# Designs tried in a protein design chat: VHH binders against C-glycoside deglycosidase alpha subunit (carB). Part 33

Target 1, 368 residues: C-glycoside deglycosidase alpha subunit (carB), of Microbacterium trichothecenolyticum (Aureobacterium trichothecenolyticum) (a0a0m2h8p8)
Amino acid sequence: MTALGTPIQGVTLYSFTRAFHGREYDLEGLIRKTAADGFGPGLEIIGFSSFRGFPAIDDAYAGWFRDLIDEVGLVTTSLAVNADIGIHRDRLLNQDELIEYMTLQIKAAAKLGFPIARVQISIEPDSMEALAPIAEAHGVTLALEVHADQYASHPRILALRDRYEKVGSPFLGFTMDWGATVSGFAPSLIEAYRRRGASEELLGQVVDLWNTYYEQGPPADQADHGQRFGSFIGLAARHGRPDLGIDFGINGTGLFGPARVDDWRTIAPWIKHVHGKFFGIDENGEEPSVPVRDLVKLLVENGYNGAISSEYEGWHWNYWQSPFDIISDEQAVQRSAAEAAGSRMITDLAEARTQLGAWLPNTEGAHA
Key: E = the ipSAE of ESMFold2; O = the ipSAE of OpenDDE; V2 = 0.75 times the mean of E and O plus 0.25 times the DockQ between their complexes.

## First folded at step 13 (VHH; framework vhh_8h63_2)

Design v5 (from u1 with S56Y A97K; at its last look DockQ between E and O 0.01; V2 from the best seeds 0.00; counts 0 for: pae O 11.7 > 2, unsure alone 60.5 < 65, grease 26.1 > 24.2, SAP .687 > .668, placed apart)
Fold by OpenDDE, look of step 13:
Structure v5 (fold): chain B 368 residues (1-368), chain A 118 residues (1-118)
Amino acid sequence: as target 1 above (368 residues)
Amino acid sequence: ELQLVESGGGLVQAGGSLTVSCAASGRTFSDNYMGWSRQAPGKERELVAVIYSGGYTYYADTVKGRFTISRDNAKNTLYLQMNSLKPEDTAMYYCAKYEKYFGETDYWGQGTQVTVSG
């Protein structure tokens, strides 16, 4: 019997992208704001978008950053890293180049104090295997993100799981993204389309189409995904709004995944990090499109002691509500859900640091 | 509770060989990820080698080609064969177990001293 997990409350700065891009806050300001508003103690940051010169991080900057984190009372959890194989104009990166590229980012994560590197879903099992000893050497857990249109029981994800099992490195795992297991479109998204002049009839049909796919389950393969994507495009076109078609497709298949919550059980032992992706909080204080309570319960029941990084994705279309208020409300749902599951969310910094250090593999006291 | 006990350390001449062992008890050894670290006086503990449950191995650059990590699941024992030993290899060698899933992460033994004379 697995002991109940106590997930750590956290946030990804990605949630505040709009504020960042709007230059309302610089990185330091946003970190301070995050801490002050109580969105921590867990903190995830996207490397390339947040750190100048990433993945090249000098010691002085790393020191400054670590000091800042300590000063404001947060704990770094995950650094989101990228596998951009198309960095060259004329060719794709080969395997060696990819490994090198990832190695630089792993080193950066370690230097900045992140115990986890969130790896993009595009990474292959061979690459993950090759990166395993590098990850270990730096005490950084590689957590490949399971993101819509894929899901936990997707063949690709299972292949990765199997490779993880074969390799046997404790430094390989997954980042669970809640977007893969939503229960419906976010009302704010529908409102956004409404504001763009979509008819109620079109919106109704878009919702119905998604619900149909939800009942059928997630796409079995890329062909199925493509077909579903195309169906949204076609629907828009039939209603005289081809301009909305791609958006419908992207959101309907790539952001709002139709897998069921229980699907995560297939990879639960390998979940190292969680993107608590959500899209809005309604007037009742609930997330109407993401089964947050069920997801938290699943994590608790599976003994998850890592961080849940609240990832407010609704900022893409929702410009009329404050991300800070919405995230605060969503984290309240998480706390409530954890309690209902017979556990709690960790909100104490010291406890979070202790637990994360004990729960994740690390090289503390043992460096390469 | 998992217990790790290192043994086999001692004094050896430069260029010599030595095998250290780590006996695991309290839990099954077969599914564990095991490794060796070492700590020299005044230095930080250094990861030396790791063997994953699937048999994959990692070695620090400083020991590649000279050290071999292996395991005997039947005996619940981890080994580190050290060849071509150098004075720089002098350290307390620790056995470690890494946790695969949620919960506990690392276990350490008390260490075994390896001293290489020049």
Scores: ipSAE 0.000, ipTM 0.213, lowest interface PAE 11.7, mean pLDDT 91
Fold by ESMFold2, look of step 13:
Structure v5 (fold): chain B 368 residues (1-368), chain A 118 residues (1-118)
Amino acid sequence: as target 1 above (368 residues)
Amino acid sequence: ELQLVESGGGLVQAGGSLTVSCAASGRTFSDNYMGWSRQAPGKERELVAVIYSGGYTYYADTVKGRFTISRDNAKNTLYLQMNSLKPEDTAMYYCAKYEKYFGETDYWGQGTQVTVSG
């Protein structure tokens, strides 16, 4: 019997990237607004874009950050770390250099009070295995993000799952990203294309083409993926808009993953963190592109007690709506979905801290 | 700051082969789409081939079966192998990094000239 999960409500500051880069908010201001607007208690931050000197974090800065988190009443959940092996201008990192770079970031996560480091999908199983003792030593769970255009049952993800099972470390797992399970082309992106002059006929055909591929599910192989990519490019060209072709192809095959909700069951025991990726909220207060209610229900039914970080992705193209209102509305959907599944989202700070500590291995001292 | 530098262009006879390359510096390969486009004088730029860092590829119909795009992640280098070249392949060939999301600026190199004679 699986007890019902009580996921923790939270947000990633990635959702507010335009406000941050536009300097409407500095980091402290955004953290304070997160708490004041009720987006917590869970807080996820992207390390390299947010913290001065990341991954080199001095004690005074870490102290300031942890004091701020305590003051405003949030719980640090996940720190997004960088596994980009192209960081050197002349060459890629070898495995030893990658391990060293990741070690610095794991230490930074521990110092800042984050019990999870979200790892990019590009890292290989041998590297994740090599990092396990380091993760254990610092009390930081490594959660590799499963994101479009991959999905839970993808061969690369299954290889990682099998490696995690063989290694047996509770400090290795996945971040479930809802972008892999998109059920409709984002209406706000269609509106953005409309504002760039795309005809209603073209827009309708883009949606129809995406729906055709959605019915088929994830591409069978790399050749199928490439053919889908090319179909979007060709569609744009046939409508006299070859300038939109790459955009349609990248978004249609790379951003909106068509995997089914139930596909996540194949890795459910290893899900340590969730990116609640979404693209907007409609006039009915629902997310029209991501099956939020079904995804929350699946997590609740599978006993998931970690955080769901609302992750608004529509800020790239939606300049006409406030991301803060959009996050608030999406979190309301999550709370409603959890209640409909017979459970609830944890929104209380003290409950969140206790629950997160129980959910993750050796998380004492990693909390703010 | 991303920088893309093409090389390997030149003069080649019809039916011949040529490889052009694009050296990338900075954060260009993880989780991105890179590709080649070409522009002949007086013509609009046209997409030739695209590769995603995970290995997915696309080719324009005009080059399918003749051109091969590939990448060497260890060297941060993108390649275009062009076989069975035709005079109509004559163009400036540009390396590009395509942004994943609507509205963000793509990055382009300065180009390398490919000229197919006779």
Scores: ipSAE 0.439, ipTM 0.760, lowest interface PAE 2.4, mean pLDDT 89
ESMFold2 (binder alone), look of step 13: mean pLDDT 77; pTM 0.784

Design v6 (from u1 with S56Y Y101P; at its last look DockQ between E and O 0.64; V2 from the best seeds 0.00; counts 0 for: pae O 8.0 > 2, unsure alone 63.6 < 65)
Fold by OpenDDE, look of step 13:
Structure v6 (fold): chain B 368 residues (1-368), chain A 118 residues (1-118)
Amino acid sequence: as target 1 above (368 residues)
Amino acid sequence: ELQLVESGGGLVQAGGSLTVSCAASGRTFSDNYMGWSRQAPGKERELVAVIYSGGYTYYADTVKGRFTISRDNAKNTLYLQMNSLKPEDTAMYYCAAYEKPFGETDYWGQGTQVTVSG
């Protein structure tokens, strides 16, 4: 049996997007606040949205950033990187250029001190295979994000898993996104629709429809998924609100995934990073739409010693509550869940650094 | 920011086929829900088809079995293959990208005109 894992508490700055966009904080300010408010020690950052000139990072800037991280008492965990092939105005990147482009980002991650690069779900197995030696050379683990509408046992994800097995590189893995295995719509989302004038009847039916699909499980195939998407659109139309139909579909089938928590066991050995996606905390201090406790338990039971980056996704529609308060409350749930599972969340910086360094592969140990 | 540019529209006879394309630029194409909508004169814009980042698709009942939406992430391009075209398919066809979640950021192209003669 695998020893119980001790996940590292963390946060992705993506959670604070509104504050950033509102220019309430610059990057440094947000990092300092993150540390000060105790959302660490783990820190994930989105490269292109946060670092000026990304993926070109000069030595001075990298030095500054690393010093800042050390000063405030955080540990960098994951850098979210992008596979944008449309970066040029005149032409698109070909496959080789994509690999080069990803290489630049991997180098940036390494330079900035991130041991993980979160790779987008769109990356193909061939590309991951090609990037593996590059990742290894720089000591950066590539963790492809499993995100709704996909899930761990999705054919594409299994294909990636199989490729990982074939390649045999410890620097390839997954980022687990909790959005793939939710247990219901977020109440705050429903409230947002309510504020957009959706009737209680419509909202009730939307919830019921999602619950029906949840009971059925993930869609069996593309046709089934499409049918589900369409059913949300149709439901909106029948209630005289076709304008909400696409939103219902996107959220109902693309953000709130119906896979069961246990589905993650199919790829558990390859989970290198976790997006602790959540949408809100209720009056009882629980996340009503994400089975956080079960997810943390699963990670603990599978010996996960990586970071859980709290990802507050509710900020897209929830403008009436503080993301800082909500994240604090959610992390409390994580800590409680870990304890209930016979473990704990690591909140100590030194311990986090030590554990992460030992748990993730490095260049020196890559061939051991 | 995501820019969308449609192309491929034109005049086609009833029963004919046409493929329209949408070139995306400015951001990662593959992470968006992509779709085609159309608007006929005097009518509201209606969703025709949607394709997820994972490749799953939705079609409006009016086009199901006749139209095929696809995407080429390597070319950053969205396609709509339209077969067995009917006069009622005449419309301006728009490419759309939808941001997760909640449609906070939606992107539209300028559209390409499809005219089906009876």
Scores: ipSAE 0.014, ipTM 0.333, lowest interface PAE 8.0, mean pLDDT 90
Fold by ESMFold2, look of step 13:
Structure v6 (fold): chain B 368 residues (1-368), chain A 118 residues (1-118)
Amino acid sequence: as target 1 above (368 residues)
Amino acid sequence: ELQLVESGGGLVQAGGSLTVSCAASGRTFSDNYMGWSRQAPGKERELVAVIYSGGYTYYADTVKGRFTISRDNAKNTLYLQMNSLKPEDTAMYYCAAYEKPFGETDYWGQGTQVTVSG
């Protein structure tokens, strides 16, 4: 029996990547718009892409950022950091260099006021274990992202969960990404393929193929993964569109993860942050691809009091709709879902700050 | 910026073997699909093989059972082992990385020539 959760409403600036990299907005502008449009109070930011000099953050710059956050009325939730060993043009990181690079990013998160660092799936359990005392020393929770083509009960994720249990640090956990539990091929992506000249027959068969795999659930093994990928490529080729084959394969097997909502229960105690990944909003004001209502209900029922950062990913293909309107509509679905589950989303700044502080570990309360 | 550099092409007799390599370098690298495509003169580019960083693979029917794609994560290097080569395999072989769902920012190498003589 767990008291009902009251998740905190928020957004990741990843949702606005095209506007940011297209220079329609700079970082300050996106932060101000996030507050003005009511997407907060929670705010997630991608470190390297957003902060000048990241992970080297000087005091004046950190001061400017913290003053801006205070001015507009947001609460920093998660800083997305990188663990990829190929970050240098001229060499790969070894293990010690990876730990050092992650340490710099943990320190940057602390300096900027982020209590969570979202860690990429590529990091190994030994590395997460080695980082735990560093995370604790700086008061930053490391939340490894679980996203498609992985899922909560995937062997790699279970290995991490088992390591977290053995280590016993409250500063280790997961970021739950809703892309692992998709229930439909995104209609906006189908529309994008249509605009690239794909026939209705091809598009219907792509959806049918994906639905077949959805009914089966996640692939049983690597061979099944490969067969599914190849089936999408073959489908495109049979319709005279081999140019779409890789795209179908990547999206059909790698972006739209077919795990079931209940799968998240296997790691629920370790979920520290949520990426509310989604791909669009239909004419009825609902997300037709991601079972948002079921996911929010699961989080509420499991006592989740962290943030849900809405993460719009349809911007890769949807040039005909505003991402800001789409985020607003998706967050309305989240609020409605929480109410239907007997709870609510936290949208008040002061309440969000108090609840986030209580949700996350602190060095005074840690038993490790 | 992600950079891809192929090597290992050359002339080989029919029935022989050859391995081509693709060194990847540059920006942060995580989940991705990498692959090999080939293009013979006057023909369209043909997908040959794909590998995901998590290990699963795809092969075109024309090369299945003869070619093996693999990846050395420590070296950030992609390989294509080509066995039982046929003159029809003669082509420029290109390494690719597929980072974004819609393929708008696919990365391609310069290619390495493989020539199989009868």
Scores: ipSAE 0.425, ipTM 0.758, lowest interface PAE 2.3, mean pLDDT 88
ESMFold2 (binder alone), look of step 13: mean pLDDT 79; pTM 0.793

## First folded at step 14 (VHH; framework vhh_8h63_2)

Design w1 (from v3 with R27F F29V; at its last look DockQ between E and O 0.05; V2 from the best seeds 0.00; counts 0 for: pae O 14.7 > 2, unsure alone 64.0 < 65, placed apart)
Fold by ESMFold2, look of step 14:
Structure w1 (fold): chain B 368 residues (1-368), chain A 118 residues (1-118)
Amino acid sequence: as target 1 above (368 residues)
Amino acid sequence: ELQLVESGGGLVQAGGSLTVSCAASGFTVSDNYMGWSRQAPGKERELVAVIYSGGSTYYADTVKGRFTISRDNAKNTLYLQMNSLKPEDTAMYYCAAYEYKFGETDYWGQGTQVTVSG
């Protein structure tokens, strides 16, 4: 029988993107805020948008960062890296060049102290296989993010899982993104549409349409996905609001993934990190759109000892609430859910460091 | 920096065909929500077609069955193949990339004119 997991509480700084872009906080300020507000001990950072010169990280800068982390009492968990082959202004990367670019980012993760690199969903099995020895050499686990509009049992994800099994490297896995398993249209997004003048009848029908697709589960194929997108656009047009159509479509089919919680079991042995994606907290202190309690229960029951990085995504539309309060409230739900499942979330720094080290593989190169 | 440059517009007889292109730089077409919109004189800009990062497509009812959105990943280029053109298709055609979930910032090209005559 698998012992109950004790997931590590954490946050991704992605949650605070508006505060960062609005100059309310710089990177150091967000890191200090994270520690001060108790969102740690786990810390995930997006490499390509956060670190000056990424993936080229000079020694002095890395030293400053590591010293800051030690000072404030956090544990670096995951570094989000970039697999975008269009990074050059005048050409695309070929596959070999992508491997070289990923190698630089793996080295940056190691230099900054991150034991996990979150890899974008676009990476193919041949590329992940080629990266495995590089990941091993640097002690950095590659965790490909599974998010909407994909899901754990999606053919592309199963192809990766099968390749991971063949390769046998403990340095390959997945980041579980809760956005693939949404169970309700976000009420804060409905409020944002209301503020843009959408009628209550239109809003009710958007929710009803999404619920219809939720009952069907993930789209059967690309044609079905496109038809769902078109249904949201058509709904907006029928109410005289074609200006809202693309927003309904993107959010309804691309942000709110309708896979079921149990679908995650398909890849559970390879889950190395979790994005606790969510969209808000209601007046009852619950997340009405993401089945947080069921997801935490699944992780606990399957022995998950990695970090759950709370990932607030409602900042795209919610200008009237503090993301820091929203994160605090969501983490309270996670702690309550773990307790209800017979376990707990790890919130102690020393305990988190010990457990994360035991959870992830290491090699002689991992400590270089 | 992100750039979108449309080309391939022109004058076409009704019933004819035309392909417009959108060359992208600074990001990967296949990894993004990409689309074509059009604006006719005296009308609001309207969505024509979208291709999603996974390859799924959407078409407005007014063009469904006549237009095809596609991409060439080797050239990082988005296309709109327009068949059975009607005078009502006359418009400035814009390429777009949708980087945000709530429409706060979209990337647009400068447009390419398509004119369909009689």
Scores: ipSAE 0.451, ipTM 0.774, lowest interface PAE 2.6, mean pLDDT 89
Fold by OpenDDE, look of step 14:
Structure w1 (fold): chain B 368 residues (1-368), chain A 118 residues (1-118)
Amino acid sequence: as target 1 above (368 residues)
Amino acid sequence: ELQLVESGGGLVQAGGSLTVSCAASGFTVSDNYMGWSRQAPGKERELVAVIYSGGSTYYADTVKGRFTISRDNAKNTLYLQMNSLKPEDTAMYYCAAYEYKFGETDYWGQGTQVTVSG
């Protein structure tokens, strides 16, 4: 039996996107707010949206950033990086160019003090294999995100897993995104549609349609996925609201994934980071659309000692509740769930730093 | 089409008060994340105040205790009551509706000028 894991409490600044875009806080301010309000100790940041000139980071700026992190009492966990092969307007990146682009971002992560680089877009197993020695050289773990509409047992993910096993590098893994294994639409999303004038009949049908797919399980293939997407569009049109169709499709098939929680067991040994994606907390203090308690339990039982970055995704449509309050409440659920599983969430900074340093692979001097 | 129209700006003596308003068309103020920003000559635009659809508010430290953001649902209008005005408050004041969904951008008015004389 593997020792029970003690996940580290954390947050991604992505959760506060509205505050950032609204200029309520700049980057420094948001980091300080995060620390002060106790959302840490784990801190995840999206590189391209948060750091000017990313992935080019000068030494002075890196020094400033590291000092700030130390000052406020947080531990950097993951830097979200991009694998965008479409970065150029005229052509796609070839393999060598992709590797170079990823290398720059890995270096940036190392310079800024992030032990993990979360790869946003799925790249091919060959690319991950090629990046393994680069990641190792910089002491940065590459954690490819498993995000809806994909899931742990998705053929593409399994192919990556198999390649990881073959390569045998401890610097390759996955970022678990909870959006892949939700249990229903978020009530706040439904309310948002209601506020946009959707009829109760339409809302009921949208929920029923999703639930139908949930019972069926994840789509069998891309064609099935497309068909499901189209069905949401058609549903909206039939009710005289074609303007909502694409939104229904995106959320119904791309944000709220129908895989079951146990599906994560297929890649559990390779999970290096976790996006604790959620959409809202109800009046009972629970997340009604994400099985947070089961997910935390699974992580604990599988000996996960990494961070869980609370990722509040409901900010896209929810203008009536404070993201800070909602995230606080969600982290409470995580703590409760960990305790119920016979463990705990780590909220102490020193303990978090020590555990993360011991749990993740590193290269001596790589972050210097 | 969403439209925001600011009004109520003008010249006021230091220590005075002024209320600026923002009339919204094409959307409901009470259903959106709304705010005021200002931009002084040669300075960056800065957020002044925000009101959530639920009624919660945010204020910049520079205006906290002096400014009040509010809305009239019947008039579909956003307000900023400015008290104890200072010369440093001189700026173009802009009303904004912030992003709603994936890919959506903020909506801004044309602004109303507030000038505070010492």
Scores: ipSAE 0.000, ipTM 0.220, lowest interface PAE 14.7, mean pLDDT 91
ESMFold2 (binder alone), look of step 14: mean pLDDT 79; pTM 0.786

